VHH binders against Uncharacterized protein YNL108C. Designs and how they scored, part 4

Target 1, 262 residues: Uncharacterized protein YNL108C, of Saccharomyces cerevisiae (p53929)
Amino acid sequence: AIENIYIARHGYRSNWLPKGPYPPPPTGIDNDVPLSEHGVEQAHELANYISKLDVKPEMIFSSPFYRCLETSKPTVEALKIPLYVDRGVGEWYKPDRPIIPEPATHEVMSKFFPSMISPDWEPSIIPSNKGETEEDIFERCHKFWPVFIDRVERKFPNVKTIMIVTHAATKSALGMNLLKFSSAKEPIDNKGTFIRNGSCAIDKFELVKGENESIPFEEREWKLTMNGNTSFLTNGEEMNWTFMNAFEAGSDADIKARRAAE

## First folded at step 23 (VHH; from B2 with I28T)

Design c0
Fold by ESMFold2, fold request of step 26:
Structure c0 (fold): chain B 262 residues (1-262), chain A 123 residues (1-123)
Amino acid sequence: as target 1 above (262 residues)
Amino acid sequence: QVQLVESGGGMVQPGGSLRLSCAASGFTFSRYWMSWVRRAPGKGPEWVSYISGSGDYTYYADSVKGRFTISRDNAKNTLYLQMNSLKPEDTALYYCAKGFSPWYRGSEPFDHWGQGTQVTVSS
């Protein structure tokens, strides 16, 4: 049974740098934005931190977007653990976008990340190709968990600890569903705490109530024991985002709004 | 399936202009960066220009900067190359291409090509 779940956001994107021109996406797919050099450094700092943990992930499940695979790569290399792609932890795009980005295929991703992406994993859920409201992504993550965990436990019965590498909105919605909240806009305690979603930030969720594989997923209780940790990053927390933000995380509008507040 | 059909080539004198078009079908055109690539007589393929899915970002080979302008009309599923101040060395078969970034260092950066449209710059 899965007892520990890490959830991390991808590192700092290339188009978040103060000045362009920015590198085009290696895949040729619009919005499949790569990490900046700073983001790659964050990914290495994350891998170093994870390598020192007493409870280490035994496998990674990554969003299919290039930046999440880039973020995962140093950890895969350091721990020598398998990585699978699951579209269910993919990016959130609002339905009012003129074009909803879609990720590269497994074949394309494998050309850029040779020997990194394990075969033989079907997506737990496919995000809408027409975009998602806030309620839609919360529901996607709600449906994701039981399908995903059941399959992980059936296919990898000896694995107890996994890591998901994803995006700010998806990370928040996944975590809030594990904690059994009804929306991502709620605080997680009576002190007004929210899940932190900085670039390369990592959560840890630990199983509290439940026997191993015999207890239904819906009856299990999870505790957030690490909330958006960025203490291992040289620059600390950057680009934190919540559903209270008017804009998609890391979008041009989000970046413009952040710069205007400086 | 994916189809790319180039048009707009022809013969023109040095200093002249041409506008190439590429009609795209079989994929969601606006989701992909697109390239123009040319092949001069006796030469291998040369990347010319690259444009983002939205059209907001463009890149050019040094040999054409300031003379060529790549653009797209996503409502018409059409890619364009406006070529000004043409030189004899621009003589080539011009292709519209879909694929990876031109900075990809693998063996096949582009996975779909048109049949090309001939541009001949001569007196």
Scores: ipSAE 0.334, ipTM 0.717, lowest interface PAE 3.7, mean pLDDT 90
Fold by OpenDDE, look of step 23:
Structure c0 (fold): chain B 262 residues (1-262), chain A 123 residues (1-123)
Amino acid sequence: as target 1 above (262 residues)
Amino acid sequence: QVQLVESGGGMVQPGGSLRLSCAASGFTFSRYWMSWVRRAPGKGPEWVSYISGSGDYTYYADSVKGRFTISRDNAKNTLYLQMNSLKPEDTALYYCAKGFSPWYRGSEPFDHWGQGTQVTVSS
């Protein structure tokens, strides 16, 4: 049974840089932006940090978007662990977007990441192509977990520690569901603490041991033991996002708003 | 099945103008960056211009900056290239391509491209 779950946000995006021009998406898919050089550096710092952990991930499940695979690549190389792509941990897009991006196929991604992506994995859940409300993404993640964990435990019965590489909104929604909250927009404690989602920020969830290992996933209890850790990053936390932000994480509107606030 | 059909090519004198069109089908046009690429006789393919799915971002080769304008009509699934102040060195077969430059691609420069339309600039 899975005992430890790491969840990390992708690195610093290319289009987050203050000045363009920004590189086009390698996949050709609109909004499938790559990491910046800085983001790639963050990914390596993340890999280095993970390689020094006592409890290391044995597998990575990544969002299919290019930036997440880029973020995952150094960790895969460092630990020599398998990577699977699951659309269920893909990006969050609001319904009011004129276009809802759909990630590239496995075939296309494999061209950019040769031999990195293990092919034998079906999506646990498919995000709506019409966009998602805040409630929808939370529900997606709620439905995702039991399907995903069941599949992982069936296919990999000896694996105890996994890592998910995803996006800010999805990371929050995933974590909040593990913690049994009813929304992703509420603090996790009375101090007003939120799950932190900086670039390459990493969370850790640990299974509360006891009878929980033998019960259905829905009844299992998890503890947040690491919240948005960025202590290993040279520049510390950057581009933190929560559902309390007015815009989609990493969107042009989000970036503009952040810059205006500076 | 992805199809790209270029049109609008022809022969013009130096300083003249042409407008190329590319009709796209078989995929969600607005989701993808599109490119114009050209191949001159005896030369390898050269990227000319890129445009994002929304049309908000455009890129040009240095050789065509200020002269060429890439645009798209997503409602019509059509890509355009307005070419002004044409030069003899612009003579080439121009291709419409799905996606962008081989810079980020391995062995294949583009996912798909059309048959091309010939542009000849000559006195």
Scores: ipSAE 0.176, ipTM 0.602, lowest interface PAE 1.5, mean pLDDT 90
Fold by ESMFold2, fold request of step 26:
Structure c0 (fold): chain B 262 residues (1-262), chain A 123 residues (1-123)
Amino acid sequence: as target 1 above (262 residues)
Amino acid sequence: QVQLVESGGGMVQPGGSLRLSCAASGFTFSRYWMSWVRRAPGKGPEWVSYISGSGDYTYYADSVKGRFTISRDNAKNTLYLQMNSLKPEDTALYYCAKGFSPWYRGSEPFDHWGQGTQVTVSS
């Protein structure tokens, strides 16, 4: 049974740098933005941190977007663990886009990450191709968990610890659903704390109630024991985001607003 | 299913201009970065220019920077290359291409090509 879940956000994107020119997406798919050199360094720092943990992930489940696979790669290499792609942990796009970005296929991604992506994993849920409201992504993550965990536990009965590599909004919505909140806009305690979603930030959720596999997933209880940790990163927390932000996380509008405030 | 049809080539004097077009069909055009690639006589393919799905980001080979402008009209599913200050060394068969970015170092960066349109710059 799964007892520990890590959830990490992809590293620093190339188009977040103050000056271009920025590298185009390797896949040729619009919005499939790669990491910057800085973001690749963050991914290596994350892998080094994970390699020193007492409780290490035994497998990774990644968003299909290039930047998430890039973020995962150093950890896969350091720990020699399998990685699967699940579209259910994919990016959040608002409904006002004329065209909702689509991730690369397994075949395309395998050309860029040879031997890294394991076969035979179907998505736990497919994000709407019409975009998603805040309520929609929260509901997607709500539906994701029982389908995903049931499949993981049935296919990998001896695995206890997994890691998900995803995006800020999805990370927040997944975590808030696991903690059984009704909204991603709530603080997680009486002190006004929110889940932290910096680039390459990592959460840890530990099973507290439901260690017996006979208990339905929905009745299990989880505790956040690591909140968006960035202590292992040379530059600490960067690009933190919550649903209180008016813009999609890391979008051009979000970056423009951040630069104006600097 | 995917079709790319180039047009607008021809013969022109040095210093002249041409505008190439590429009609795209069989895929969601606006989702993909698009390239212009050329093949000069006796030479292998040379990447010329690359443009984002939205059109907001453009890239050029050093040999054409400042003289060529890539653009697209997503409503018409059409890619363009405005070629100014043409030189004899620009003589080539010009292709519209869909595929991976120029940074991809595998065996095949592009998955679809047009038939090409000939540009000849003769003094």
Scores: ipSAE 0.356, ipTM 0.727, lowest interface PAE 3.4, mean pLDDT 90
Fold by OpenDDE, last read:
Structure c0 (fold): chain B 262 residues (1-262), chain A 123 residues (1-123)
Amino acid sequence: as target 1 above (262 residues)
Amino acid sequence: QVQLVESGGGMVQPGGSLRLSCAASGFTFSRYWMSWVRRAPGKGPEWVSYISGSGDYTYYADSVKGRFTISRDNAKNTLYLQMNSLKPEDTALYYCAKGFSPWYRGSEPFDHWGQGTQVTVSS
């Protein structure tokens, strides 16, 4: 059974920079933005940090979006572990968006990341092409976990530690579901603590109950032992986001609002 | 099937203007960056301009900055290129292309492009 789960947000996006021009998406897909140079640096710092952990991930499951694959690449190279893409951990988009992005195919992504993406993996769940409410993304993640973990354990029975590379909203929703909360908009403790989702922030979840893989996922219990760690980043935490924010994480509206608040 | 059909080309004198159009079909137009690419006689293809899906971001080759304007109408699935102050050096076959990816490995940096429309600038 899976015993440890790391979940990390992608690095600093190119279009988060205060000044353009911003590079076009390599995939040609609108909103499939690449990392900035700073984001790439963060990804390397993350990889370095992970490489020094006592318990290291044995596999990475990444969102199909370019920025997540970029974030994953240094870790893959450092640890020499396989990477799979799962649409189930893809980005969150609200239904009121004029355009709901769809990620590039494996074939397209493999052109940008040669030999990095293992092909033999079907999506655990596919995000709605109509967008998702806050409730929808939470439910997506709820449905994702049992399907995903079952597949991982069946295909890789000897793997104990995995890493997911995803987005702020998805990271939060995934984690909150592991902790068996009913919403991503509530604190995880009586102190009002939220899961922190800065760029390249990493969470760790440890299995407390259910070490036997025969135990259904729903009956397993997890503990958050690392919450949005960014201590390894030179610039510390950046672009933290929670569902308490008014805008989609990393959206133009979000950036605009952040700048206005400065 | 992705289809891109260019139109609006022709022959003009130096200093003249043309407006190119590209009708797109077979994909969700608004989801993709679009580009204009041109191929001059005896030369390889070069990108001229590209625009984001929303139209909020536009980029131009240095050679056409200040003279060309890229735009799009997502409701009509149409890409445009307004070309002003045309020069003989602008003579080329102009292609509409889906996306812009100089990072693609292989022979073509674009997913798809049309048959092109000829632009000739001559006295």
Scores: ipSAE 0.612, ipTM 0.820, lowest interface PAE 0.6, mean pLDDT 93

Design c0
Fold by ESMFold2, fold request of step 26:
Structure c0 (fold): chain B 262 residues (1-262), chain A 123 residues (1-123)
Amino acid sequence: as target 1 above (262 residues)
Amino acid sequence: QVQLVESGGGMVQPGGSLRLSCAASGFTFSRYWMSWVRRAPGKGPEWVSYISGSGDYTYYADSVKGRFTISRDNAKNTLYLQMNSLKPEDTALYYCAKGFSPWYRGSEPFDHWGQGTQVTVSS
């Protein structure tokens, strides 16, 4: 039964750098933006941190986007653990886009990450191809958890600790659903704390109640014991994002707004 | 079914110009970076130019920089290559292609390409 869940955001994107030209997406798919060199360094620092934890992930479930697979790669190599792709932890895109980006297929991803992506995993849920409101992504993550965990526990009954590598909005919505909040815009305690979602930041959720396999997932209780940790990163927290932001996390509009405020 | 149909080739004198077009169908054109690739007689394929799905980012081979301009019209599902100051060395069969970026190191970089359009530069 799953007792520990890590959730991490991908590293620093190449198009967040102040100057181009930026590398084209290796897959040829628009918006499938790779990490910058800085982001790759963050991914290695994350892997080093994880390799020293007492409670290590035994498996990784990654968003299908290239930057999330890049972020996962050093940890897969360091721990020699399996990785699966699940579209259910994919990126959030608002409905006002004329065309909603889609990720590469498993076959395409496997050409860039040979021997890294395990076969035989169906998506737990597929994000809308018409975009998602804030309420829609929160609902997607709400539906994701029971389907996903049931499948993980049936297929891997001896695994206790997993890691998800995803995007800022999805990370926040997943965590707030685990903690049983009705909105991602709420503080998680009486001190006004929010989940932190910096680039390459990592959360840890620990099971408090419901470790008996007969307890339905929806009745289990979870506690956030590590909140957006970036202490292992040379530059600390960067690009933190919450649903209070008017723009999609790390989008061109978000970057433009951040630069205007400098 | 993905289809790419090139047009606009022909014979031109050195220093002349041509505009190539590629009509795309069977996929969501604006989601993909698109390439122009050429194959000169007796030679392998050479990447010429690459453009993002939105059209905001472009890349050119050194041999064509400053002379060729890639563009796209996503409303018309059409890719273009404006070729100016043409040289005899530009003589080739030109393809528009959908596939991986120029940084892919495998043997099969393109998913789909058309029949090509011949460009011949001679006096």
Scores: ipSAE 0.380, ipTM 0.729, lowest interface PAE 3.2, mean pLDDT 90
Fold by ESMFold2, last read:
Structure c0 (fold): chain B 262 residues (1-262), chain A 123 residues (1-123)
Amino acid sequence: as target 1 above (262 residues)
Amino acid sequence: QVQLVESGGGMVQPGGSLRLSCAASGFTFSRYWMSWVRRAPGKGPEWVSYISGSGDYTYYADSVKGRFTISRDNAKNTLYLQMNSLKPEDTALYYCAKGFSPWYRGSEPFDHWGQGTQVTVSS
């Protein structure tokens, strides 16, 4: 049964740099933005950090977006572990977009990441093609967990530790659902702490074990033992985001607002 | 099924202008970066221009920069190439293409293209 879950946000995006021109997405899909060189460096720093952990992930489940696969690659290579893509941990897009971005197909992703993506994994849930409110993505992540964990435990019964590579909003909503909060806008303690969602930041959730190993997923209790750790990154925490922000994480509007506040 | 249909080719004298169109169907046009690619007689395909889904970002091969302008109308699902100051070396079959960026280093960067439209500059 799964006992440890790491959740990481992708690294620094190329279009977060102060000046363009920015590289076009390798896949030709709009909004499938690649990492910057800095973001690739963050991904390597993350892999080095993970390789030194006492409890290491045995598998990665990644968002289908190019930047998440880029972020995952150094860890796959360092640990020699399988990676699967699950659209259920995909990006959050608000309903006010006229067109909701779609990720690349498995076939396309495999051309850019040869031999990295394991076959035969269907999405646990598919994000709405009409965009999602904050409540919608929270509900998507709520529905995701029992379906996803049941499938992982049935297909990989001896695996105890997994890692998810995803986006700021999804990372936060996934974690808040594991901790059984009713909203992603709540602090997690009486000190006003929120889950931290910097670029390439990593959470760890540990199962609180009881007497019976075989309880339903919905009855299991999880504890956050690592909150958005960025201590291994040369530049520390960057681009932290929560649902208290006015804009989609890392969007052009978010970047513009951050620069205006300087 | 993805379909791309080019039109607007023809014969023109050197220094002239021509505007190509590409009607797209079978996919959500605005989600994809689009290319113009040309194939001159006896030569392999040459990337000409690339435009983002929104139309805000454009790229050109050095051979056409300053003379050609790529654009799109997402409401009409149409890609355009305005070609000015045409030269005999611009003579080619011009294709509208959907696929990877022009810097993809694999053997098949484009996954869909049309039948092309012929542009002939009178030598």
Scores: ipSAE 0.366, ipTM 0.719, lowest interface PAE 3.3, mean pLDDT 91
Fold by ESMFold2, last read:
Structure c0 (fold): chain B 262 residues (1-262), chain A 123 residues (1-123)
Amino acid sequence: as target 1 above (262 residues)
Amino acid sequence: QVQLVESGGGMVQPGGSLRLSCAASGFTFSRYWMSWVRRAPGKGPEWVSYISGSGDYTYYADSVKGRFTISRDNAKNTLYLQMNSLKPEDTALYYCAKGFSPWYRGSEPFDHWGQGTQVTVSS
């Protein structure tokens, strides 16, 4: 049964750099933005950190977006663990976009990440192609967990520890659902703490073990034992984001707002 | 089915201009970066230009930079290449293409190609 869940945000995006020209997405799919060189360095730092943990992930479940696969790659190589793609941990896009981005297909992703993506994993849920309100993504992540965990435990009954590589909004919504909050906009403790969602930041959630380990997922209790850790990154925390931000994480509007505050 | 149909080619004297069009159908045009690619006589395909789905980002081969302008009209599902200051070495069959970026190191960067439109630059 799953006892430990790591959730990480992708590394620093290429279009977050102060100046272009920015590399086009390798897949040719708009908004499938690759990591910067800095982001690739963060992904390697993350892999090194994970390799030294006492409790290591035994498999990775990644968003289908290129930057998440790039972030996952050094860890897959270092730990030699399988990776699956699940669209259910995909990006959040607001409904006001004229067109909602869609990720590359498995076949396209496999051309850029040969031998990295394991076959035979269906999405646990597919994000709306009409965009999502904040409540919609919270609900998507709520529905994601029981479907996802049940399938992981059925297919991999001996696996205890997994890692999800995803995006800031999805990471936050997934974590808040595990902790049984009703909203991603509330603090997780009486000190006003929020889940931290910096680029390449990693959470750890641990199962609170009870007397019956076969209880339904919805009855299981989880605790956050690592909150958006970036201590292993040379530049520390960068690009932290929460749902209190008016803009999609890392969007042009978000970047513009951050630059205006200098 | 993805369809790409180029038009606007023809014969022009050196220094002249042409505007190529590519009508796209069978996919959500605005979601994809699009390319112009050309094949000169006796040569393999040469990437010419690349444009983001929104049209905000454009890239050009060094051989055409400053002379050619790629653009798109997402409302009309149409890709354009404005070709100015044409030279005899620009003579080629020009294709619009959908697929991976020109930085892809594999042997097959593009999924779909049009039939091409001929551009001939001759005195």
Scores: ipSAE 0.407, ipTM 0.751, lowest interface PAE 3.0, mean pLDDT 91
Fold by ESMFold2, last read:
Structure c0 (fold): chain B 262 residues (1-262), chain A 123 residues (1-123)
Amino acid sequence: as target 1 above (262 residues)
Amino acid sequence: QVQLVESGGGMVQPGGSLRLSCAASGFTFSRYWMSWVRRAPGKGPEWVSYISGSGDYTYYADSVKGRFTISRDNAKNTLYLQMNSLKPEDTALYYCAKGFSPWYRGSEPFDHWGQGTQVTVSS
């Protein structure tokens, strides 16, 4: 039964650097932006941090986008654990985009990450190809959890700890659903704390004592014991984002707004 | 069924111009970066140019930079290559291609290309 869930955001994107030109996406798919060298360094720092934890992930479930697979790769290599792709933890795109990006296929991803992606895992849910409102992604993550956890526990009954590698909006929505909030725009405590979603930041959720695998997922209680930790990163927290931001996380509009505020 | 159909090739004198077109169908054209690739007689494929799905970002091989311009019309599902100041060295069969970025080093970087359109630059 699953007792510990880590959720991490991908590392620093190549197109977040102050100056271009930026590398085109390796997959040839628009908006499938790779990590910067800085982001790859963050991914290695994350892997080193995870390798020293007392409670280590036994499996990774990654978004199908290239940057999330890049972020996952050093941890897969360091821990020698399996990785599966689940489209249910994919990126959030607003419905007002002229084109809604779609991720590469399993075949394409496997060419860039040979021997890394395990077969025989179907998506727990598929994000809308028409884009998603804030309410839509929150609902996607709500539906994701019971389907996903049931499948993990049935297929891997002895696994207790997993890690999800995803995007800022999805990370926040997943966490808020696990904590049983009805919106991702709420603080998680009476001090105004929000889930932190910096690049390469990692959450930890722990099952509250006394519960076991026999309890329906919806009745389980989870505690956030690590909130967007970036203490292991040389440059600390970067690119933190919440649904209070007017723009999609890390979009050109978000980056322009951040630079204007400096 | 992905289809790419090139046209606009022909014979031209050195210094001349040609405009190539590529009609795309069977996939959501605007979601993919697209390439022009050429094969000279007896040579392997050479990447020429690359353009983002939106058309906002373009890249060129050094040998054609400043002379060739890649563009696309997503409403018409059409890719273009404007070739100016043509040289005999530009003589080749030109393909439009869908696939990985030109920096991919594995086998089969392109998953689809057409029959090509011949460009011949000679006196």
Scores: ipSAE 0.351, ipTM 0.722, lowest interface PAE 3.7, mean pLDDT 90

